# VH-VL binders against ADP-ribosylation factor GTPase-activating protein AGD1 (AGD1): the designs that were tried, part 3

Target 1, 225 residues: ADP-ribosylation factor GTPase-activating protein AGD1 (AGD1), of Arabidopsis thaliana (Mouse-ear cress) (q9fit8r1to225)
Amino acid sequence: MHFAKLDDSPMFRQQMQSMEESAELLRLRCLRFYKGCRKYTEGLGEGYDADIGFVNALESFGGGHNDPVCVAFGGPVMTKFTIALREIGTYKEVLRSQVEHMLSDRLLQFVNGDVHEVKEARKRFDKATITYDQAREKYLSLRKSTRLDVAATIEEDLHSARTTFEQARFHLVSALSNAESKKRFEFLEAVSGTMDAHLRFFKQGYELLHQMEPFINQVLAYAHQ

## First folded at step 8 (VH-VL)

Design r78 (from r75 with light chain S32R)
Fold by ESMFold2, look of step 10:
Parts: sequence; C-alpha cells; structure tokens
Structure r78 (fold): chain C 225 residues (1-225), chain A 122 residues (1-122), chain B 112 residues (1-112)
Amino acid sequence: as target 1 above (225 residues)
Amino acid sequence: QVQLVQSGAEVKKPGASVKVSCKASGYTFTDYYMHWVRQAPGQGLEWMGYINPNSGGTNYHQNFKDRVTMTRDTSISTAYMELSRLRSDDTAVYYCARVPWYYDSSGWFDPWGQGTTVTVSS
Amino acid sequence: DIVMSQSPSSLSASVGDRVTITCKSSQSVLYRYNNKNYLAWYQQKPGKSPKLLIYWASTRESGVPDRFSGSGSGTDFTLTISSLQPEDFATYYCQQYYDYPTFGQGTKLEIK
C-alpha cells in the first residue's frame, strides 16, 4: 500500500493512520514469528549437540579390537556410518546459521528498528500537530489593535510551527513507506531463502545417506542372520 | 498422576447434539495427541478421531466426518468432542484417550478417561 | 482402514487354565525401519475403561502380571494368559497403531 497523495488532507491522514495500524499488526505477527524462529534455531543447535553426542557414544562403544560386539561396531562399515552422521550434524548447524541470518535477524530489525521508528515518528507528528493548531488559533485571534511586535512574533511562531509540522508529517510518511516496502520485498525474499536452505540441507543429507545404502543393507542382512 | 476426567452422563433426543469434555491433568496438555473412542452397549471399541491440542488440527474417521467436531481449550487443558444429528445408534460410552508419545498421532492409549455415557432416546 | 480380526469371540475357561487369543490384521503392522510391530492389547472389565496390557506386540506394561504375554509379527498376533486368575475374566481387545487406530471386535473371557 503506497500513499496516493502526499498533500495534507483528510484522505492523506486516513491513509497514514491505516498504514500505521497495519504496521502495528505486522509488528505483532513479526514478534511471534521471531520467537518461533528463535525456538526453531535453538532446537537445531540442541539437535546438533545431540547428534555429536550420539556419534561419540557410538564410536566409543565400537572401540575394542577383539570383542565381537566392539569389532562389529568399530569395523570399517560402522566407521563410515559415524563419519556420515557427523557430517549430517554439520549440515544441521549450517541450516541453523542460515535461518538465523536470513530470517531471524531481519525479523528482529523490523520489530526493533523499522516499527520503532514509525512509533517515534508518530509521537513527533502528534506533538507538532498540537503546536501548529495552537499557533493557528493564536494567529486567527489577532485583532487590528494588536501591537505590531506581538503580531510579528505570533506570525513567526506560526511559520516555525508549520515548518516543524510539515517536517514531522513527511518523516512519518517516510517511516511508514519504508515499513510497507520492507514487508512486501524483504520478508518474502527471506522466507524463500530459508526454504532454499532447507532444500539444500535435505539434498545434502539424502546424497550422503544414499551413498551409505550398500553398507546399510550389509549390516541389516547380518543382523537378520 | 496423569488423569483424564470426562463430563457427566447425558440424555439426548434424536436430532440433537452432545458435547463431551475431557480435562487433562498431570502432564503438558499440548504435547500429546488426544483421541476419542466410543463403545455401544455390549459392543466393541470404535475409533472416532483425534485432535492435536497444540495446533487444533483434527482427523476424523469417515463414519463421523460430517457429524463430529473436536476442539480444545488450552487455557484449561480440556478437549471436547461434539457429535451432532444424534441417532439412537449413537447411544454409547464415549472415551477420551491420550497417545503417550510426544507429538505423535499414532500410538497405544494410556490413560483413558472414565467414559461419558450418552443416551439417545425418543 | 486396517481391519483387526480377533478369535475367538468368546471363550469359557477355568482358573489355572492357559488361554490363547488370536488377532489378525488385514495389513502388516510391522514398521520395517525400526523392526517393531505396532500392536497393543487391552483388558476391559465391565463398567470400566480399557486397561493397557501389552504394546509393541510383546512388551508388557508395568504392573501387568507376567502371566500375560504377547507374541507374533506382521499380521498374526497372540495374547497368552499362562495360568488364569479370577481377576482375569474380562473382555480383551487388540489394537493396531500403524495407521489410524482400529480395534479387534473383542474376546470375552468367561469363567466355566
């Protein structure tokens, strides 16, 4: 949603308020999404730690030279399995890092930076509006009998208040436009990037395990004897 | 410790609806799937469907798809089963039952609720 | 749906007898990748909820007497009670959880 007209008008103010409400609703959704992303990436990190622990236990179990059980678990086939499992764990850590940088960081920047700027710009605009309204009422109250130096001061105050109001208005428009622009382009790109990161993760995992298929079948056939 | 406590017996007329509640305690309600199973007098056990109490997602047996609605209120750890357009052959004891596997829709049931008798008579 | 067929539908026996109840599924309930049979057995006494006896076809639930045992694989399963006690007279159900759960029609075990 782009501004249709930049001039101050009832339509402009209604559009500005509508975009402001939309930005706040999006902030709440982004915060919930960010919290979900944090839980997800923490889960991937914990999963990586568990993968390493599992592989370490498997390697330690298979460490003996002459024990029939240890030889089976420590043989060349099982060593290929433990190396593959470690590498899958590494792929998981890469995925965690990619989701964090591509999505979580961008969500946090939107919530803490861009939406915060909208709120501060709104406060500044509201204050400038009050000051401008007061200055206009003083100017409209001028009488022909008002001292010339007092009237000049009121007119100077009106000009300053108008300038501040217009600057605050354009700053709020800019902050709203920036927030709307980011929700349309950057979030779609970030989500698409994380989907591609997942695709790459599963492809790498599949390819690695697929090359293990002969060894899986060999061990399975032995176990079914 | 882990318990499922169901609402009391109900008597309904054909064409009405019934809503049975199942309050869970002693575990994290949203972490385990809840199923509903009924048993007509003198008959066996008939599976009706399940709900994921975390997402609210449901899956219903084809015999009940057009008449059953399963919901939950996570704030009070309670699952609900509503059966509409009741018939006399819906007279049964209705059980809720938990799958004790973390986030798994498939499994054995432990525990079961105490059962809720629903009688449909004209 | 995976159809579960129990046999017999009813059975009369005396205290001390050995009893065998059979359950057959219309499809295999053995999951190849973990090599487990997705089958459970329940006991239900009149006016009570079903009670879990056995899961994974042969694993006895804690607190269940060791006279109860389960066996079988794939499509054919058996519940055995090695020496009946007075408290064992009940209805027994098998249940698969390989797919959407289905139950056998039940086997009522009565005292002679």
Scores: ipSAE 0.000, ipTM 0.395, lowest interface PAE 20.5, mean pLDDT 84
Fold by OpenDDE, look of step 10:
Structure r78 (fold): chain C 225 residues (1-225), chain A 122 residues (1-122), chain B 112 residues (1-112)
Amino acid sequence: as target 1 above (225 residues)
Amino acid sequence: QVQLVQSGAEVKKPGASVKVSCKASGYTFTDYYMHWVRQAPGQGLEWMGYINPNSGGTNYHQNFKDRVTMTRDTSISTAYMELSRLRSDDTAVYYCARVPWYYDSSGWFDPWGQGTTVTVSS
Amino acid sequence: DIVMSQSPSSLSASVGDRVTITCKSSQSVLYRYNNKNYLAWYQQKPGKSPKLLIYWASTRESGVPDRFSGSGSGTDFTLTISSLQPEDFATYYCQQYYDYPTFGQGTKLEIK
């Protein structure tokens, strides 16, 4: 959505308010989604820790390469498995980091950056509006009998107030436009990127485990003899 | 006394262009928006657009956006409206009118020019 | 665009009559911030430019006779001539400036 009309008018101001309301609604949605993302990444982190714990336990069970007991349990193959599982754990950590960076951080940036800027711009605009209205009223109250120096001062004040008002209006419009642009593209990119990160996670894990498949089959065959 | 004086009547052929002038006097030219409104014979008033004489910024109604050009010469306090690719339904009286800058770009019109009759005929 | 609808399109009246013209906007032209109605009324005589009569829906322009009055708010507005004079026979237009300007179709006031 873009401003079809950029002239200051009640209609224009109403449109700005509508956009601000939309931005606020989106802010709330982003916060809720952010909470969900944080919970997910926390779970991934805990999962990673659990994975490493499991690998460590397996290594302890199998012992080291110089442990005769380790050989009895297929030591060299077990080592291959533990190495592979540890590597898969690293993939999970990468996924966590990617979700945090591509999605969580972007959501937070939208809330604390883009929407925040809109709110600050609104404050400035409101202040400038009051000043401009006051200056305008003074100007309209001028009489033909008013001293020229007084009239000139009031006119200068009006021009100054208008300039400030127009600048504030421009900044608010820019902030709203920026927020609207991000609404359209930023989140789609973030979500799509997150999906791609998941795809890569599973592909890498699959490929690594697939390389272990011959060893898995070998050990299984031996165990069933 | 505040007044807007427009150029004389024009007769044009279809496809031609017409440029109407509006000379302002009795007030500071750059302190008011200059709007253009036309009126076909026996019809109502149709807003065409406006120019900010101070900045030169313009806004046109969508019906005229591709055919109308509004300009100004601040040195002689004159606004111009050029309409191109004229057709028979462009036959109308064209008015300039001012709106105070201290209000919104849209406002009431006061005063109006005397109007310029543009006739488009083959 | 905000559409302005006037009624009637034409009316006949006699000198001394009370005349009322109505104007309806497709959406409210009341601005809540300043509580003003962004509506104006004009008078146009044949072969002449429109003349401003009323702005802010009810404020009479300087030099306009007291017999002219504007009222209404939001979407419904009225122009009233309390006692019609010979010079009042003309076409009247309402105009909103809440958005880009639009005019009513006009009301032609003729002599009965």
Scores: ipSAE 0.036, ipTM 0.603, lowest interface PAE 3.2, mean pLDDT 90

Design r80 (from r75 with heavy chain T28K N54K)
Fold by OpenDDE, look of step 10:
Structure r80 (fold): chain C 225 residues (1-225), chain A 122 residues (1-122), chain B 112 residues (1-112)
Amino acid sequence: as target 1 above (225 residues)
Amino acid sequence: QVQLVQSGAEVKKPGASVKVSCKASGYKFTDYYMHWVRQAPGQGLEWMGYINPKSGGTNYHQNFKDRVTMTRDTSISTAYMELSRLRSDDTAVYYCARVPWYYDSSGWFDPWGQGTTVTVSS
Amino acid sequence: DIVMSQSPSSLSASVGDRVTITCKSSQSVLYSYNNKNYLAWYQQKPGKSPKLLIYWASTRESGVPDRFSGSGSGTDFTLTISSLQPEDFATYYCQQYYDYPTFGQGTKLEIK
């Protein structure tokens, strides 16, 4: 949502409030999504641990190259499989890291950075508004009989308050615009990137296992003799 | 006394441009926004836009965005409104008016200039 | 844009009459922050520029006679002339400044 009008008016302020509400809703959604992402990455981590545990168990079963009993059960081939499975486990860890970096961290940055900035800017704006309103009221209360030095001071204070108010207003608008821009592109990129990470994960795993396919077939053929 | 004095009547042909001036006095020119409003013969009032004399920033109504240019000369406390590509329906009295309130575009008008009659005829 | 609608478009009255002009806005011009109505009334005589009468819906501009009063809130507003004087025959406009300025179509007050 682009601020079509940047002039201070009740309508403008209403638009600002609407955008803030939207940002808050998005913040809540981001937090929920973040929680989901965290659970997912934890699962990936646990999965990785389980994968390594499985590989270790298989390696133990297959024994070393110097164990005749293990060699009789296909020791050398098992070693190839364990190496491959361990490598696949590393792909899972990479995926976990990518999800954390590309998605979870970005969600958190939006919540703790961009939306937080909006909230801080709002506080400043509210404070500046009060000060400006007070200064304006004082100015409007001036009479022709008011001392010139007093009038001058009140006018100066009004100008100062207005300047501060305008700066605060622009900062809030900027923060809102920034949050809105991220809403449009940042999350789409993050999700798409995460999808790409998954694709890469499965491609790498497939390619590695495909290289093992001749050995798998060889062993299967042997076992069926 | 606060007053706005506008330039004299103009007669233009279709397709031409007109530039109306508004000289302000009796107050600090840069402290208030200058608005322009026009009124066709026998019709109501139509807001055209405003200029911030301090910054030179402008905001135009969408109906005039491509044809109107508002400027100012702070040295002589004068605001200008130029309307280009004139057509017959641009025939109107054009007013400058000060917004006394301290908001950019939301305020009442006080005072008004005396108005400038612009007639567009072939 | 906020649309302002005045009623009536024209009316005839006599000196001494009580006159009421109504203005309706397409949306509320009451600002909740300061509880003010962003509405003004103007008087325009033939060949003259508009003159401010009322702002904030009910506050009279300095120099405006007491017979002029503004009332209303939200979307419905009224300008009242308690006792019409000869100099009051003119066209009256309402204007909102809640957003970019818009005017009513005007009410022409003529001598009966």
Scores: ipSAE 0.617, ipTM 0.812, lowest interface PAE 0.9, mean pLDDT 92
Fold by ESMFold2, look of step 8:
Structure r80 (fold): chain C 225 residues (1-225), chain A 122 residues (1-122), chain B 112 residues (1-112)
Amino acid sequence: as target 1 above (225 residues)
Amino acid sequence: QVQLVQSGAEVKKPGASVKVSCKASGYKFTDYYMHWVRQAPGQGLEWMGYINPKSGGTNYHQNFKDRVTMTRDTSISTAYMELSRLRSDDTAVYYCARVPWYYDSSGWFDPWGQGTTVTVSS
Amino acid sequence: DIVMSQSPSSLSASVGDRVTITCKSSQSVLYSYNNKNYLAWYQQKPGKSPKLLIYWASTRESGVPDRFSGSGSGTDFTLTISSLQPEDFATYYCQQYYDYPTFGQGTKLEIK
């Protein structure tokens, strides 16, 4: 999405204001989303810690039992179970890291970088607008009796103020355009990447456990004797 | 409870440096900007700058930009302000103060640290 | 920087009095985008750090007594204490956060 007309006009000013209002509303929604993402990734991290604790307990349990019947079937199978569970835990940590990087960090960059730049650019634009308005008022108040050196100074001030105003206006337009473009594709890309990370997580977990199916069946068959 | 606890009072000679610490507790340190504000004896409040504690990015008031350095250590939730080439007119109470807006450098301050008195005299 | 000017610089009053402190900014602190005035008021007692009273020019912070009120818009702002209490004798500061923060020079409210 782009400005329809770059010249300073009432329509241009209304378009800028509309985009600023939209950016601020999006900032608030991004903050709420970021808090949800942070809570989710913290939960994954806690889940990983719990996974490691469970695996450690299982390893300790297996090490304390030297049953002659189980030595043929229990020891290697229990070791394969604990190795597999550790790998599933690492897949969860990878998922946590990917969600943090792909989504949480992008949400934060939008809030801290892009929307912050809009606010700063608006402040500079407002300041430059006041200076330019004052310089225009002085210029329009010139009389034919005004001393030539005073009139020249007023004209120089007007030129400088206009230049600063146009620079501030372009910077604000650029900041708004950047924030607007990020609404559509940056967040959709981030959310889609997060969904792909979940797909890979479940796929890896399934594939690992599927390879373990013969050993799972062996343990179940032993338990049913 | 949200708290900012600052390091103790310091006495320095002109030309020295001082580094004031500000330890945050009761909230996630990296979620909120930290500002530094000073107050000379019997005088008003003077803003010095801020730090983004997640990124380490800073912004300093023009009066201090050549002498102040703001840093942080996220592992101990602590912000630092170092002021170099001290002068007698740097004698003041130095406050850290949090902007309670989530990841926004602009705002009101809540809470403030208890203040650190820095005295510069020969 | 946005210059904040407070009036008066000091003021003597009795318990029960109504007092008014004004704050003027050198440029508007009203952000037209969200229609909010970026102005706060603080109370500071000797040897203590400032305490937030009011933000957004007129919104009282939680736990601040109803006798404190803020008003104004744009460049002109007022803090009103409707009935002074003994604990209200302090120095009061306005602060803008429209740009990098600046403070008024303070208003010392003393017991008469």
Scores: ipSAE 0.000, ipTM 0.466, lowest interface PAE 17.5, mean pLDDT 85

## First folded at step 10 (VH-VL)

Design r86 (from r80 with light chain Q27K P101L)
Fold by ESMFold2, look of step 11:
Formats: sequence, C-alpha cells, structure tokens
Structure r86 (fold): chain C 225 residues (1-225), chain A 122 residues (1-122), chain B 112 residues (1-112)
Amino acid sequence: as target 1 above (225 residues)
Amino acid sequence: QVQLVQSGAEVKKPGASVKVSCKASGYKFTDYYMHWVRQAPGQGLEWMGYINPKSGGTNYHQNFKDRVTMTRDTSISTAYMELSRLRSDDTAVYYCARVPWYYDSSGWFDPWGQGTTVTVSS
Amino acid sequence: DIVMSQSPSSLSASVGDRVTITCKSSKSVLYSYNNKNYLAWYQQKPGKSPKLLIYWASTRESGVPDRFSGSGSGTDFTLTISSLQPEDFATYYCQQYYDYLTFGQGTKLEIK
C-alpha cells in the first residue's frame, strides 16, 4: 500500500484504517511468536542447567585413581571430555542470549512501542478530526450578513483546527509507515540473525568435538584390547 | 461572491489539443481544490480530475490520465485543463467546479463554471 | 471507480405529481468514522451548469425548496420531489464523493 497520494479523502482514510487493521493483526502474531520464542529460550536455559548436571555426574562417576572405570578411560581423557561438554554448554547459553536479544526483545518492542504509537496517533487524529469537522460546519453556515468579528473568529478557528488536523494526520501516516517498515525489514533480519546464531552454535560444537576425535578413538581402542 | 468564469468556445480538428481556462474570484484560490467535469451532447456528467492549486498536485481519472494536463497560475487565480490528441467523441461542454470544503480534495461541487463548448470535427 | 446507477433514465410527470428518483452505488458511500453518506444531488436545466440541490444525501442546500428531499444510506438513495412545479422539469444527477468522484447517468424529468 503506498502513500504517494496523501490528500485527505474517504479513500485515504480507508487506506489508513486498513493499515491499522494490518498492524493489529501483526501485533497479535508477534505476541504468539514472542511466546514461542520465550518457551524456546527457556528450554535452552534448562538445557544448559542439564548440561552442567550431566558433566557433574560424569565427573563423579569417574571416581578416584584406583577406580577401574577411571583406569579404563585413561583418566586425563575423561577430564578432556568433561571440559569439552562444559564448553558446549557455554555455547548453548550464548545461543540462548543471542535469540533473546535478536528476536524476543524485538518482537516485544514492536508490540509495546511501535503499535502503541499507532494507537496514540489514531486517538490524536480522531480528536483533531472532530474539532476540524465542527469548524468546517460553522464556516459553511456563514452568511454575507454575519458580523465581521464573528466571521473572523470562525475563520481563525477553522485555520487553527485545519493545522492541528493536518499535523495529526501526518503523524498517523508516519506511525503507520514505521510499522509497515518494521514488518518488511526488521523481522526478516531478526529471524535470519537467529538462524545464523544456530549455524555458529552447531559449527562451534562440531569443531570442538572434532578436536576430541583422537581422544575418543583412544578410549575406543582401550575397549577393543 | 464566489465565481468561476471559463474561456470561450473552441473548435478543433482531430489530433489537436485544447486548453480551457477557469478564472476564480471571490475566495482564496489556493485554499480550495478545482475539478474538471465534461458533458457530451445529450449525455451525462463525466469527472475528469482535480488540481490542488496550492501545490499544483493533480489526480486524473484513468480514462483521461494519458491525455489530460491540469495546471494553474496562482498569480491570476486561474486553473487550466488541456486535453491532447482530440477525437470526435471529445466534443463536449467542459466545466470547472470547486469543492466548497476548505482544503479538501473530495466533496460536492459549488460553484460550477459556465462551461466551455469544445467541438472536434474534421 | 464507484459506479452510480440512476433509475429511471427518463420519466414523464405532471405538475403536482410526487416524483421519486433512485440512485444506487456499487459500493457503500457511508463513511463510518463521521457517519455521513458522501452523496450529492444536482439539477441541470438545458444549456445551464448543474445546480447543487442536496449534499450528505439528505441536507438541502440553502435556497432549495422544501419539496426536494433526499433519503437513503449506504448504497441506496432517493431524491423525492413532493409536489412537482413547472420549474422542476430538468435532468437530475446523483454524485458520490467517497472515492474520487463519479456521477449517475442522469434522470430526465419531462412534462407529460
């Protein structure tokens, strides 16, 4: 929808109403998406807690120096495994933080900031419209016999009401245009950024475990002797 | 008293252009949108478009968009409508008309100009 | 464009008759925010410019006789002349100003 024709008309006001309805639909979808994002980041946080618990249990299972399990795993290799698993947990916490910052916070800002501004601009526009309509009706009822001082006051009130109306109208247009820009650009960038954050998380995890491959093979070789 | 006075009748050949003037008086010319409406002989009224005389901005009906140009000269409170590539079915009376709503592109028309007869014949 | 359809295209009536002319729009011309119908009626006599009769569907212009009345809302509108006078024989047009501007095709009111 383009605002290239900014002259006020019922058609233009219908266009504004359609954009407001679109913004409200998007707000509801953003709220649902925000809830999904919160569930996901809470899951990542719980996953980190579980990672630490798993590592602690594995370290405890490894026992003392005389433990047959410790001897079978080569002692120092188990330490490398627990260190690596702790680092993977920190990568998961970084991912959680990135998703929260890149996506969850932006969704909430749209709902509480940008759509709120549209609603405030609409209220100001409605009030200014009523005042302008009243001033126009008084102006249309002027007669040639109307006292000059009364006519001058009516014309001055009309000018003032028109100025306020035009300011409110363009503020509403600006708020709607901003919301449309957010729809077109920022959410796509935010989703793409979270995908990139996932890519980096899995790459870091893979690279870390790949460095562990010689030690994994060492333990497997013990199992075959 | 608000008044719109148009230029005189025109006779044109197919393919030519015509430019009709509309001189406004009795009000602040730049505060009210000016519209153009035509009427073929024995036919109804056909809206052509409008001009905002303050900005010079225009909006044309799609039937005329590629052939009509609306302009104004604020120094003499005069609006102009030019129709190019004239055809025989452009023979009509052409009216200017003002929307009486202060600074509004949409409304009823009051007053109307007296009309300008344009005849297109070979 | 919002298409405005008038009915009838022509009618014949006598002085003193009650006359009703209808106008239908292809889309509603009621603007819900101000609760106004964006519709006007004009009278045009031969060789003359159109003259405004009614705006906002039902509001008579200053100086228009009380025998002219407008009614209707949304898509269906009527112009009623309650007691036809000799000077009322003319062509009548409805016009919407909700989305750009379009006219009905006209209704010619003739002497019977």
Scores: ipSAE 0.011, ipTM 0.536, lowest interface PAE 9.1, mean pLDDT 86
Fold by OpenDDE, look of step 11:
Structure r86 (fold): chain C 225 residues (1-225), chain A 122 residues (1-122), chain B 112 residues (1-112)
Amino acid sequence: as target 1 above (225 residues)
Amino acid sequence: QVQLVQSGAEVKKPGASVKVSCKASGYKFTDYYMHWVRQAPGQGLEWMGYINPKSGGTNYHQNFKDRVTMTRDTSISTAYMELSRLRSDDTAVYYCARVPWYYDSSGWFDPWGQGTTVTVSS
Amino acid sequence: DIVMSQSPSSLSASVGDRVTITCKSSKSVLYSYNNKNYLAWYQQKPGKSPKLLIYWASTRESGVPDRFSGSGSGTDFTLTISSLQPEDFATYYCQQYYDYLTFGQGTKLEIK
């Protein structure tokens, strides 16, 4: 949504309100999504720990390179496997980091930065509106009998109040426009980037394990003899 | 007494320009917006736009945006409306009208000028 | 743009009659901020400039006779002349100033 007209009018104010409501809804959505992302990244971390635990257990089972028993049942291949798994763990960490920085941080920034700015701008606008309304009322209450110096002061006050009002309005519109722009582009980029990060993660993992396929097949063949 | 006095009737050819004046008296010229409204013969009222005499800022209706220019001379409390590239369908009575336009404070016209008849004919 | 539609386009009446003119807006002209209807009524006699009758939908302008009254809210508005006088035969226009300014097409009140 964009402002069709920038002149102050009841309709314009309604448009602003509509945009603010939309921004608030998006804020809530972002917060929910952020929580989900946080749980996901925590899970990735926990998963990593579990993976390392598994690797350590497997290495322990395999014993040292000089254990004849372990060598006999595929110790060298297991070692390759554990090395590969550790490497995959590093990919997982990269994924976690990417999700955290490319997505979670952006969500949080939108909530705590962009939407917050809208709220602050609204407060300023509301305050300026009250002041302007008061000044306007005083101006409209001027009589022909009013002292010239008093009238001049009231006029000056009105001008000042109007200027402040316009500035506040501009800031609010700018803040809303900024939030709207981020809605359309920034999150799309973040989500698409996250998708790409996942694709890369699985591709790298696959390629790494695929290199082990011949060895795995060899061990399997041996085991089935 | 608040009064708006407009310039006299104009006869123009198609393609020409016309400039109508509106002299304000009885109030502080810069305290109110000056709007322009036209009325074709036997037709309704059509809003053209307004000028803020204090700042000189203008806002035109989209239908006139490319052809209308509103100006003012604060020293003589006079507003001007110039319409260019005149067509036959621009034949109308043109009114200036005062509006205490402080955003949402008001938007009605009071008073009106006496009107200026502009006739566009070949 | 907000479109203003008046009804009827023309009306014939006699002196002393009660006359009602309606105006409908394509969108509400009620502003929730101040709970005011941004609507005005004008009277125009032939060869003369329009004259303000009513603003804020129901507030009568100073000097306007009591027989003129405005009512309505949102999208539906009415101008009422309680007892028509000879000087009341004219064209009447409604006008919104909620979103810029637009006029109704006018209602011509003629002598029956």
Scores: ipSAE 0.025, ipTM 0.508, lowest interface PAE 4.9, mean pLDDT 88

